VHH binders against o75319. Designs and how they scored, part 210

Target 1, 181 residues: o75319
Amino acid sequence: GNHIPERWKDYLPVGQRMPGTRFIAFKVPLQKSFEKKLAPEECFSPLDLFNKIREQNEELGLIIDLTYTQRYYKPEDLPETVPYLKIFTVGHQVPDDETIFKFKHAVNGFLKENKDNDKLIGVHCTHGLNRTGYLICRYLIDVEGVRPDDAIELFNRCRGHCLERQNYIEDLQNGPIRKNW
Short names: E, the ipSAE of ESMFold2; O, the ipSAE of OpenDDE; V2, 0.75 times the mean of E and O plus 0.25 times the DockQ between their complexes.

## First folded at step 14 (VHH)

Design le16 (framework vhh_4orz_3; at its last look DockQ between E and O 0.93; V2 from the best seeds 0.78)
Fold by OpenDDE, look of step 16:
Structure le16 (fold): chain B 181 residues (1-181), chain A 120 residues (1-120)
Amino acid sequence: as target 1 above (181 residues)
Amino acid sequence: EVQLVESGGGLVQAGGSLRLFCAASGFTFSKYAMAWLRQAPGKRREWVALITAGDRTDYADSVKDRFTISRDNAKNTVSLQMNSLKPEDTAIYFCAARQFPYMNTEYDYWGQGTQVTVSS
């Protein structure tokens, strides 16, 4: 259906680029059919996403969609020049090793293919916060060797909202490193 | 002002050991990966060792099992213990800092280097 996700309006549409990385997080954009249920200032469509990214003088090179549904927007709503990757990620639970691996592999592939530019990896779940934050932080911790608290702080600051799920935070801080290969 | 200052270099016989130090200031040391690189006469600069902000280490194949990189965040220092030194290890050794060691290709800060000479 076209019901607005719970608390979706409470979150900033788009965060800031994480300095030193190619990551930017945002909440799920909603296709046109959702606009009837939103005030004009609440609307956040795929087009709005790209406009906001441009306002930051950035460019998206990849979108990773972590939502567990396909009802929010269609890949066809995106520019053809920006690849779209769906990684179905269950909410509220720590992503499994397969999900983590898929995310890492996608990021690594992007970096390998985009060495000649500064395009961003856009990552989103429903709110662009918990699942999104976890996987980005997990990458920074596991691949870049960043300290967990520093990764979390960086993400929170750039997203403009803090990770909320204690199980995610605990896993990032105290959980084992996941296999990168 | 950001500074990286290397020390501990010198002359040593083959098979000997040296310990290099790098003292950092002017930035949040604990958030950066630290690396050692070296440049021998007539050769390109090459990466030697890396320690991430999370204390993970990585080494070039040529120095693996002979060199050990470590860091002290309380003192803002990174060290390189060099054992079983070989003449081919002769080079100027540089300390460098990079926040994201694998995502980025450039280092943010560099030291001036310290000379290491290994005699036959």
Scores: ipSAE 0.756, ipTM 0.889, lowest interface PAE 0.6, mean pLDDT 95
Fold by ESMFold2, look of step 16:
Structure le16 (fold): chain B 181 residues (1-181), chain A 120 residues (1-120)
Amino acid sequence: as target 1 above (181 residues)
Amino acid sequence: EVQLVESGGGLVQAGGSLRLFCAASGFTFSKYAMAWLRQAPGKRREWVALITAGDRTDYADSVKDRFTISRDNAKNTVSLQMNSLKPEDTAIYFCAARQFPYMNTEYDYWGQGTQVTVSS
C-alpha cells in the first residue's frame, strides 16, 4: 500500500548542500498517490524536491536512491531528466563493503563527468538520515580524508537532524577505513 | 585574514636535503587538507604532496620515497621534508589549502611561495 513510512513526517524534507562538497541529502519523495494520507503542508513530492533544490540555487546532477523499493516514486516521475541510481542498502546494519564500494564508485564517476559544473549528488534513503548519513560520511572519511567527527558534524548540521543509529556512528568513529577501489 | 607563509627555501647541492615549512593563520587549519605544489621556470605548476585533515598522505610519482609531508595542528604548520634532491626539483614551492582534496578542483588559499634551487 500507500502508507506513509513511519516517522517520515518528523523529518525535514531536504537538507542544505554540505559546503565544499557535492552532496545534498533528503528524505524519500512520495508520489501523488500517497498524498491522500497527507495534509497539504506535509506533502513532499518529486516535484517538491526539485522546487526546493532550485530555491537553494542548486541543481541535481545525480540521485542516489538507497531504498529497496520503487513504491515511493519511480525515476519516470521526476520532473526533469536527471541520472538516477539505486543502490540497495540494508537498514539497521552497517553497510557491507560491496555497498560502500558501489557508493564510492558512483560518486567518483559523477565527479569525473561533472567537473565543469557545480551540480549536486542527491542522496536519500527512507528518512534521508541513517543510511544516507553513513554512506556520505564513509565517503568523506575514506576518500577525502576528513576526520570522522568532522564528517558526522557536517552531515548532521546540513541535514538538520543527527544520525541516530549508534552502530553506524561507532563504525564511522572507530571502525576501519574501507578500501576505495 | 587568511595567510599561508612558506619558509625554508634556499640553495642546496644535489643529493642534499631541505625542509620547507608553511605557517597557517586565519582559518580552522585542522579541518583543511594541505598541499605542496611547485612551479619550475617556464613550466606549469604541478602538485607535489598532500596531507588530509585526517593525516593521510599522497605524493606525486616524481617525489615518492624522497619527500615526506607532515602537519602539526597545534602549531598550524605543514612541512615538506625533501631528501635526495635533484636539479629537476628546482622550483618555487607553494603551500595551498582546501577542505576536500578530491572533490574540490580549486584551492581556497595559497602562499606566495619559497624558492628551492638544487645545484648540479
Scores: ipSAE 0.714, ipTM 0.870, lowest interface PAE 0.9, mean pLDDT 92
Fold by ESMFold2-Fast, scan of step 14:
Structure le16 (fold): chain B 181 residues (1-181), chain A 120 residues (1-120)
Amino acid sequence: as target 1 above (181 residues)
Amino acid sequence: EVQLVESGGGLVQAGGSLRLFCAASGFTFSKYAMAWLRQAPGKRREWVALITAGDRTDYADSVKDRFTISRDNAKNTVSLQMNSLKPEDTAIYFCAARQFPYMNTEYDYWGQGTQVTVSS
C-alpha cells in the first residue's frame, strides 16, 4: 500500500556529498500517490530529490536502490538519462557477500565510465542510513582502504544522522575485509 | 599550512639501498593514503607505491619485491625502503597525499621531491 515507511519523516531527505568521494546518500523518494499522507514540507518525490541535488550544485550519474520493495517509486519516475540499479537488500541483517560484491562492482564500473566528469552515485535504502551507510562504508574500507571509524564518521557527518544498527557498526569495525572488488 | 617534506635521497651504486622519508604537517595524516611517485628526466611522472590509511599497500610492477612503503602515524611520516636499486630508478621522488586513492585521480597534497641517482 501507500503506507509511509516507519520513521521515514524523522530523517533528512538528502545528505551532503561525502567530500573526496562520488557518494551522496538519501532516504527513499516517495511517488505522488504518497503525497496525500504528507504535509507539503514533508514531500520527497523523485522530482524533489533531483531538485535538492541541483540545489547543492551536484549532479546524479547513478542511483543505487537498496530497498527490498518496489512500492515507493518506479524507475520510470526518474529521468531517463540517470541509470538506476536495484540491489534487493534485506534490512536488519548485515548484507551478504554477494550483495557487497554487486555494490562494489556497480561503483567500480561507474567510476571507470565517469572518470571525465564529477557526477555522483546516489545510494538509498528506506531511511538512507543503515543499509546505505553500511555499503558505502564497506566500499570505503575494503576498496579505498579507509579506517573503519573514519569511514563511519564521514558518512554520519555527511548524511546528518548516525548509523543506528549495532550489528552493522560491529561488522564495519571488526569484521573481515571482503576481497571481492 | 600543509607541508610534505622529503628526505633521504642521494647518490648510490647499482645494487645498493636508500630509504626515503616524508614528514607531513598541517592535515590529519592518519586519514590519508600516502604515495610515492617519481619522474625521470624527459619522462612522465609515474606512480611507485601507495599505503592506504588502513595500511594496505600497493606497488608498481617495476618496483615490486624491491621497494617497501610504510607509515608511522605517531610521527606523521611515510617511508620508502628501496633495495636492489637499478640505474633505471634514477628520478626525483615525490611524496603525495590523497584521501581516496582509487576513487580520485588527483592528489590533494604534494612534496617538492628528492633526487635519487643510481650509478651503474
Scores: ipSAE 0.698, ipTM 0.858, lowest interface PAE 0.8, mean pLDDT 93
ESMFold2 (binder alone), look of step 16: mean pLDDT 86; pTM 0.874

Design le17 (framework vhh_4orz_3)
Fold by ESMFold2-Fast, scan of step 14:
Structure le17 (fold): chain B 181 residues (1-181), chain A 120 residues (1-120)
Amino acid sequence: as target 1 above (181 residues)
Amino acid sequence: EVQLVESGGGLVQAGGSLRLFCAASGFTFSKYAMAWLRQAPGKRREWVALITSGNRTDYADSVKDRFTISRDNAKNTVSLQMNSLKPEDTAIYFCAARQFPYMNTEYDYWGQGTQVTVSS
């Protein structure tokens, strides 16, 4: 169905690039069929996503979709030049080690293939906050060796919203380092 | 003004020890990974040791088990304890800072270097 996700309107469509990284986070884009339920200023289609990224003088090189559904938009709604990766994640629970591994592998592969450009890795779940923030912060902590509180602060500031789920925050601060890809 | 100032270099005999220091100013030291690199006469600059903002350490194979990198965020310093020194360790040692060391290939800030000479 064409039901707008719960609380989707409460979140900014797109955050800012996380400085020093290739990450940018956003909420799920909604294909044109959802627009009848939205005011003009609430619309955030795949096209709107790319327009907003361009307005920040940035360019997407990869989209990682963490939602557990395909109903909001299709990969075909994206420019053919931008790779799309689906990693199915369930909301509310901390992503498992296999999911974390897939995310890290995708990021590392992108960085290796994009050494000569400044294109961004766009990451989203439904709200672009909890699952998105968890995986980005997990990457910064596990791969980059960043202190958990610094990773969380950087994500929160750039996304424009703070991570909400205490189990995600607790795992980032005190959980084991997952170093194996 | 960003500044990295190395100290502790000098002349030492093979098998000896030296401790290098790097004093940082002008940036938020605690959020940066800190590295030591060295350049021997007639050779390319090579990476020696890294310590991330979260205190994870990494070392080049040539210095592993002999060198220890550490940091003091309260004093904005990074140090390199060099044990069991060999003539092959003779080089100018540079301190460098990089935010997100595996995301970026270039260092953000560099020191001027300190000479370490190991006699046989």
Scores: ipSAE 0.691, ipTM 0.863, lowest interface PAE 0.9, mean pLDDT 92

Design le18 (framework vhh_4orz_3; at its last look DockQ between E and O 0.93; V2 from the best seeds 0.80)
Fold by OpenDDE, look of step 16:
Structure le18 (fold): chain B 181 residues (1-181), chain A 120 residues (1-120)
Amino acid sequence: as target 1 above (181 residues)
Amino acid sequence: EVQLVESGGGLVQAGGSLRLFCAASGFTFSKYAMAWLRQAPGKRREWVALITSGTRTDYADSVKDRFTISRDNAKNTVSLQMNSLKPEDTAIYFCAARQFPYMNTEYDYWGQGTQVTVSS
């Protein structure tokens, strides 16, 4: 259906680029059919996403969609020049090893293929916060060797919202490093 | 002002040991990965060792099991313990800092280097 996700309006549409990385997080854009249920200032479409990214003088090179549904927008709503990757990620629980691996592999592949530019990896779940934050932080911790608290702080600051899920935070802070290969 | 200052270099016989130090200032040291690189005469600069902000270590194959990189965040220092030194280890050794060691290809800060000479 076209119901607005719970608390979707409470979150900033787009965060800031994480300095030193190619990551930017945002909440799920909603296709045109959702606009009927939103005030004009609440609307956040795929087109709005790209406009906001441009306003930051950035360019998206990849979108990773972590939502567990396909009802929010269609890949066809995106520019053909920006690849779209769906990683179905269950909410509220720590992503499994397969999900983490898929995310890491996608990021690594992007970095390998985009060494000659500064395009961003756009990551989103529903709110662009918990699942998104976890996987980005997990990457920084596992692959980049960043301290968990520093990764979390960086993400929170750039997203403009803090990770909310205690199980995610605890896993990032105290959980084992996940296999990178 | 950001500064990286290397020390501990010198002349040593083959099979000997040296410990290099790098003192950092002017940036949040604990948030950066630190690396040692070296440049021998007539050769390109090569990566030697890395320690991430999370204290993970990585080494070039040529120095693996002989060199050990470590850091002291309280003192803003990174060190390189070099054992079983070989003449081919002769080079100017540089300390460098990079926040994300694998995503980025360039280092943010560099030291001036310290000479290490290993005699046969």
Scores: ipSAE 0.823, ipTM 0.913, lowest interface PAE 0.5, mean pLDDT 95
Fold by ESMFold2, look of step 16:
Structure le18 (fold): chain B 181 residues (1-181), chain A 120 residues (1-120)
Amino acid sequence: as target 1 above (181 residues)
Amino acid sequence: EVQLVESGGGLVQAGGSLRLFCAASGFTFSKYAMAWLRQAPGKRREWVALITSGTRTDYADSVKDRFTISRDNAKNTVSLQMNSLKPEDTAIYFCAARQFPYMNTEYDYWGQGTQVTVSS
């Protein structure tokens, strides 16, 4: 069967827009086949995602899916008007330079194509926290030149949960700036 | 009340040097990227230099290796050291602020400007 990801119920479904940026983070939405194992208030489907974004008076213009699987939902479950990009990101280690480059390239491409609107980039991994937070913060540090601690604080506050993996935090704070974008 | 106040402008001979200062108040200075822009007589405003909150710097090609931007978060100031000045550097120089220089298309705050005149 379709098992609910470990600890997925413990995380807020969708964060808040990170002020001054185009980013919003969320946990992976789960298609209907998962709902047999969920109470109604625990459900978070692709439709629920878009409803929650709309409730914030925001609009998604891109979804970046960082999961290393396609079990949770299908891109066909998303509105056809919202571009979808999968970046397979291994979850047990700091993302490699190729993965970081793909993320930065996607963000920069979005900003060029969406310069005349205020749409958001939605980013998720399984919990919308560690891989998601790492890549968003890496972009803010490397491209925007933000101090590591300020990037982490902003992400944590807007996600509603703190980054948990120490190797990610250490790399953001003390690792090299990657110039590939 | 947010304020950006430029100073240090004046008249200088070609080949000379000048240092501009911008004093900031009314916002969390350390979280903002700071920039200098300039507007020459009869020309459009152009970007000159950038320093991010993480102290990374960038420069327009026309001033690279002659100008140096720096910031002092304890004093809430940004400065622009201008060496080897040319008559083409004559302009009103503006200090400006925004949080995310590549993602934000507009500046949140502007100073009133300070005149720099470089004579031949």
Scores: ipSAE 0.702, ipTM 0.867, lowest interface PAE 0.9, mean pLDDT 92
Fold by ESMFold2-Fast, scan of step 14:
Parts: C-alpha cells; structure tokens; sequence
Structure le18 (fold): chain B 181 residues (1-181), chain A 120 residues (1-120)
C-alpha cells in the first residue's frame, strides 16, 4: 500500500552537498498518491526534491536508489535528463561486496562522464541515512582513502542526522578495505 | 593564511638520495591528501606520489620502488624519500594538497617548489 515509511517524517528531506565531493543524500521521495496522508509541510515528492536541490544552488546528474522496493515513486516521476540507477539493497545487513562494487562503479562512471560539470550524485534509501551513509562512507574510505571516522563525521554533518546502525558503523571503522573499484 | 613550504632540495650525484619535506599551515592538514608533483625544464608538471588522509600511498610508475611518501600529522608535514636518483629526476618538486584525490582533479593548495638536480 500507500503506507508512509516508519519514521520517515523524523528525517530532514535533503542534506547538504558533502563539501569536496559530488555526493548529496536525501530520504526517499514519495509520489503524489502518498500526499493524502501528509500535511503540506511534510510533502516530499520527486518534484519537491529537485526544488530543494535547486534552492541550494546545486544540480542533480544521477540518482542512486538503494531501497528494496519500487512502491515509493517511479523513475518516470523524475526529469528525463537525470539518470536513475536502482541498486536493490537489503536494510539492516551490511551491504555485500557485489552491492558495494555496483555503487563504486556507478560513482566512478558518473565522475568520468561529468568531469566538465559540477553536477551531484544523489543517493537515497528509505531514510537517506543507514544504507545511504554506509555506501557513501564506504566509497570515501575504500576509493578516496579517507579515515573512517572522518568519512562518518562528514556524512553525519551534511545529512543532518547521525548513522544509527551500529553494525554499519563497526564495519566502516574496523572492517576490511574492499578493493573492488 | 594557507601555506605549503618545501625544503630538502639540492644537488646530488646519480644513484644518490635526497629527502624532501613540506610544512603545511593554515588548514586541517590531517583531513587532506598530500601529493608531490614535479616539473622538469621544458616539460609539463607530472604527478609523482600521493598519500591520502588515511595514509594510503600511490606512486607514478617512473618512481615506484625508489621513492617513499610519508606524513606526520602531529607536525603537519609530508615527506618524500628519494633513493636511486637518476638524471631524469631533475625537476622542481611541488607539494600540493586536496581532500579527495580521485574525485577531484584540481589541487586546493600548492607550494612554491624546491629544486632537485641530479648530475650524471
């Protein structure tokens, strides 16, 4: 159904661009059919997403959707000019190496094709926090060689919410580098 | 005021060694990747070595196994140990900083350079 995701209203719709990177994180946009269950100030449709990004003087060049469902919005709800990539990522579990590889490959491909512009990679799961934060931080640690705590701090500050899943945080801090980029 | 100041350059015979230092100030050094680049007379500037904020290192093929980059975050310094020097290593060596070395192509900060001359 059209159930609002649990705790979805607790999170800021869109974070800030992570400075020095091409990443911006947000919670899942909800298509118009969900709006009957939301107050006007709670609405966050695909259109609202692009308006909020524009309000920050930023532009999306890619959306990576990490949700394990297609019920919240459809790719057709997005502007035709913005590529959409679905990576079905199970919540609660640390993403597997194949998922991490797909994410890194998508980011690296985007950066190669967009070296002449400053467009952003928008990343979301349901809340734009745990799976989203894990994969962005994993990229910064594994590919960019950033210290885990610095990656996590940067994400938390820019998202406006701290990573909540302890197993994700522990993997980022103490897990092996995945050399799959 | 951001500054990167190189030292340790000089004249050395082929097969010799030099150690370059770069002292950084005015930014959060520990959060930046640090690089050494060089420019030989009449040539374009080329990348030599990189050390990330997480201390991962990478090297140009021309200097692999001869050069070692390291950093000291307590002293805000990066150094380049150069062994088995060749005449073709003769160049001005620049220290440079950027936070995300593979995502960004432009360096945020640059030093003025230090001359290394290797005689045959």
Amino acid sequence: as target 1 above (181 residues)
Amino acid sequence: EVQLVESGGGLVQAGGSLRLFCAASGFTFSKYAMAWLRQAPGKRREWVALITSGTRTDYADSVKDRFTISRDNAKNTVSLQMNSLKPEDTAIYFCAARQFPYMNTEYDYWGQGTQVTVSS
Scores: ipSAE 0.711, ipTM 0.874, lowest interface PAE 0.9, mean pLDDT 93
ESMFold2 (binder alone), look of step 16: mean pLDDT 87; pTM 0.876

Design le19 (framework vhh_4orz_3; at its last fold request DockQ between E and O 0.93; V2 from the best seeds 0.86)
Fold by ESMFold2-Fast, scan of step 14:
Structure le19 (fold): chain B 181 residues (1-181), chain A 120 residues (1-120)
Amino acid sequence: as target 1 above (181 residues)
Amino acid sequence: EVQLVESGGGLVQAGGSLRLFCAASGFTFSKYAMAWLRQAPGKRREWVALITSGDKTDYADSVKDRFTISRDNAKNTVSLQMNSLKPEDTAIYFCAARQFPYMNTEYDYWGQGTQVTVSS
């Protein structure tokens, strides 16, 4: 498909690594078929993603794709050396407990298997902001025991854009801790 | 200059209590998880207790129900209340700081340690 996601051009392609963590957030890469609708400086393909990560002197070890579609790019567009995990996450609604637990399990598994390197967990939804920021902050609050406002501040600063959805922010600040078993 | 300074160590009889303190300076204390680790003679350093920046606590099995960790962000201090002390609790106790305690096992900052000796 040819339709650029609404407001996609308004967001920075890739944020900065969140210091002290393995997280980096970005907006959805768009496969080459979308480039005819984009100026050269607006292009952000899977290849462009890896080039931008390398420009920051970082390396991806896992991509977690939170979009509810596969129209933007295919896993085959990524290097075979980088694991790809799809977690279909509906926008606008706070992610359910199953989605939260899948995310936490993937992060914990990556960290155990990557103790001897400094590779990053790349997380994206469509804009790399609301669903992405929610799940990263939820992990920091529930697993790392970080204060909600500190988690949100760190994400906002490193992403270069603030979480926009009030229901997500409210759940992070005042919602229950999702315990893992 | 970043500093962690421990105090409160000493000699105590088995079954007794001690409270250790760690005074922190030179970093944003409230954003860091604080931990206590100990090293007994001829042994490797082992983790004892942790309190996160959001006040979640965790303890090694050997000290659960006997030790309590707490923090005071206004005073930049972390403390360890040690009850029902045993001879095997004899060690140098170290204060340490790290922002994300479960993502990495390495600590960002360390104190010099305070000696705790428990006699039978």
Scores: ipSAE 0.717, ipTM 0.877, lowest interface PAE 0.9, mean pLDDT 92
Fold by ESMFold2, fold request of step 17:
Structure le19 (fold): chain B 181 residues (1-181), chain A 120 residues (1-120)
Amino acid sequence: as target 1 above (181 residues)
Amino acid sequence: EVQLVESGGGLVQAGGSLRLFCAASGFTFSKYAMAWLRQAPGKRREWVALITSGDKTDYADSVKDRFTISRDNAKNTVSLQMNSLKPEDTAIYFCAARQFPYMNTEYDYWGQGTQVTVSS
């Protein structure tokens, strides 16, 4: 029934924690109903996500879902104790200022609530790469004052894939600084 | 292994100027945000100035428009130009480093401090 997202099989399921940050990126986990079109080694369910995070000796404290759809999994498929936030983010174009603001606000809220632990913010879009990488890098550039190229390099290395959308890369490198608050 | 070494402290008259330097070694300096903090006798250590790895700067209100932080990645140094000094600027000044100043709650590295004394 459910159609596997285009090229989804081509991406590593979960990246590595970006050192010194609270971020980890991954591709969208898929509910069991998608698994009839997947080999066992290709499956990546919400449960698989949490197992892979545990294997890294990490713990998720928030999931930010950037997809524009609800069809991949439901928040009920996640542990009840893990906060979940959907930020509808249109693909193919640079996220607008409202979306960037929502993401920055979510990160800052998490940091305030979790200052006494080391839990991670898990961020995903469909592939965990372009929208995810853009927003994480935009936060690092605008809020943390990181150089664009350093933010992009850190994301690419820890995700295990390079950002692909040239308009995103160009906006991060050469576009305007967005206001934080 | 990692070292932050402050210099340039001393005694100066009110209204005068002083420039502090911090020499860094043992880590990838260009990836770090650098900060100056200070501690007066009997007071808590307080943040003074910040320069991010991307050269964005910020200052405590008490020193804004009088102090200027800058960095030189080729020399692995950060400096603090202090103008129009006041007796309340008297403190030990520390150089400190962390990668992400708003996400990281603690500094990774600290210098030993350099004394600045501003006399009336």
Scores: ipSAE 0.788, ipTM 0.901, lowest interface PAE 0.6, mean pLDDT 93
Fold by OpenDDE, fold request of step 17:
Structure le19 (fold): chain B 181 residues (1-181), chain A 120 residues (1-120)
Amino acid sequence: as target 1 above (181 residues)
Amino acid sequence: EVQLVESGGGLVQAGGSLRLFCAASGFTFSKYAMAWLRQAPGKRREWVALITSGDKTDYADSVKDRFTISRDNAKNTVSLQMNSLKPEDTAIYFCAARQFPYMNTEYDYWGQGTQVTVSS
């Protein structure tokens, strides 16, 4: 259906590039069928996503969709030049090892193939905050060796919203390092 | 102004030890991974050791178990303890900084280097 996700309107559509990384987080764009339920200024479509990215003088090179549904938009709504990767990620619970591995693998693959450009990895879940923030931070912590609090702070600052879920935060801060291979 | 200043280099006999230091200024040191690299005469620069902003360490195979990298965020310093030195360790040693050591291929900041000479 075209039911607007709960609290979706409360979050900034697109964050800022995380300095020093290729990550940018955003909330899920909604296909045209959702527009009937939104005020014009609330609309955020796949097209709007790319416009906003362009306004930041950035370019997306990959979109990682972490939502656990396919009802929000279709990959066909995206430019053909931007790869789309779906990683079904259950909400509200800490992503499992397989999900984390898939994310890391995707990021590493992108970095390997995009060494000659500065394109971004766009990551989103429903709100582009909790699942998105967790996986990005998990990557920075596990792969880049960043302190958990620094990773979280960086993400929060760039997203314009703070990671909300305590189980995610706790796992990032005190949980085990997940395998990178 | 960003500065990385190496010290502690010198002449040492094989089997001896040296401790290199790098003093950083002009950037938020605690958020950066720090690395030591070295360049021997007629050879390419090679990576030696890395310590992430979260204090995870990594070493080149050639120096594992002999060298130890550490950092002091309060003093904005990174050090390289070099034990069991070999003539093959003779090189100019450089300190370098990079916020994310694996996502990027280039270091953001470099020191001028310090000479380490190991005699046989």
Scores: ipSAE 0.878, ipTM 0.934, lowest interface PAE 0.5, mean pLDDT 96
ESMFold2, look of step 15: ipSAE 0.772; ipTM 0.888
ESMFold2 (binder alone), look of step 15: mean pLDDT 86; pTM 0.871
OpenDDE, look of step 15: ipSAE 0.875; ipTM 0.934
ESMFold2, fold request of step 17: ipSAE 0.787, 0.767; ipTM 0.893, 0.878
ESMFold2 (binder alone), fold request of step 17: mean pLDDT 86, 86, 86; pTM 0.871, 0.872, 0.874
OpenDDE, fold request of step 17: ipSAE 0.874, 0.875; ipTM 0.933, 0.933

Design le2 (framework vhh_4orz_3)
Fold by ESMFold2-Fast, scan of step 14:
Structure le2 (fold): chain B 181 residues (1-181), chain A 120 residues (1-120)
Amino acid sequence: as target 1 above (181 residues)
Amino acid sequence: EVQLVESGGGLVQAGGSLRLFCAASGFEFSKYAMAWLRQAPGKRREWVALITSGDRTDYADSVKDRFTISRDNAKNTVSLQMNSLKPEDTAIYFCAARQFPYMNTEYDYWGQGTQVTVSS
């Protein structure tokens, strides 16, 4: 259906690039069929996403979609020049090792293929916060060797919203390093 | 503004030890990965050792088990303990800083280097 996701309007559409990284986080874009349920200032289509990224003088090279649905927008709604990767993740629970592995491999592959440019990896779930923030922070901790609290602070500051799920925060701070990169 | 200043280099006989220091200023040291790289005359610069902001370490195969990198965030210093030195370790040793060591190809900050000479 065309139901607006719960609390979707509560979040900023797009965060800022996380400085020193290739990551930018955002909430799920909604295709044109949702716009009849939104005021003009609430609209955030795939086109709006690319306009907002361009306004920051950034360019997307990959979109990683972490939602467990295809109902919000289709890959065909994106420019053909931007690769799209779907990693199905359920909300509320910490992503499993297979999901973490897929995310790390996608990021590492992108970085290897894009060493001669400064294009960004755009990551989103429904709100661009909990699953998105967890996987980005997990990458920074496990692969980059960043201290958990520093990774979380960087994500929160750049996204403009703090990670909300205590189980995600606890896993990032106290959980094991996943050596699957 | 930003400075990395190396010290501790010198002349040592093969099998000996040296400890290098790098004093950092002008940036938030605790949030950066710190590395040591070296360059011998007529050769390309090579990476030697890395310590991340979260205190994980990594080493080039040529120095693994002989060199140990450490950091002191209270003093804004990174150190390299070099044991069992070989003539092939002769080089200028550079301190360098990069916040995300596997994300980017270039270091953000560099020192001027300190000479290490190992005699046979």
Scores: ipSAE 0.711, ipTM 0.869, lowest interface PAE 0.9, mean pLDDT 92

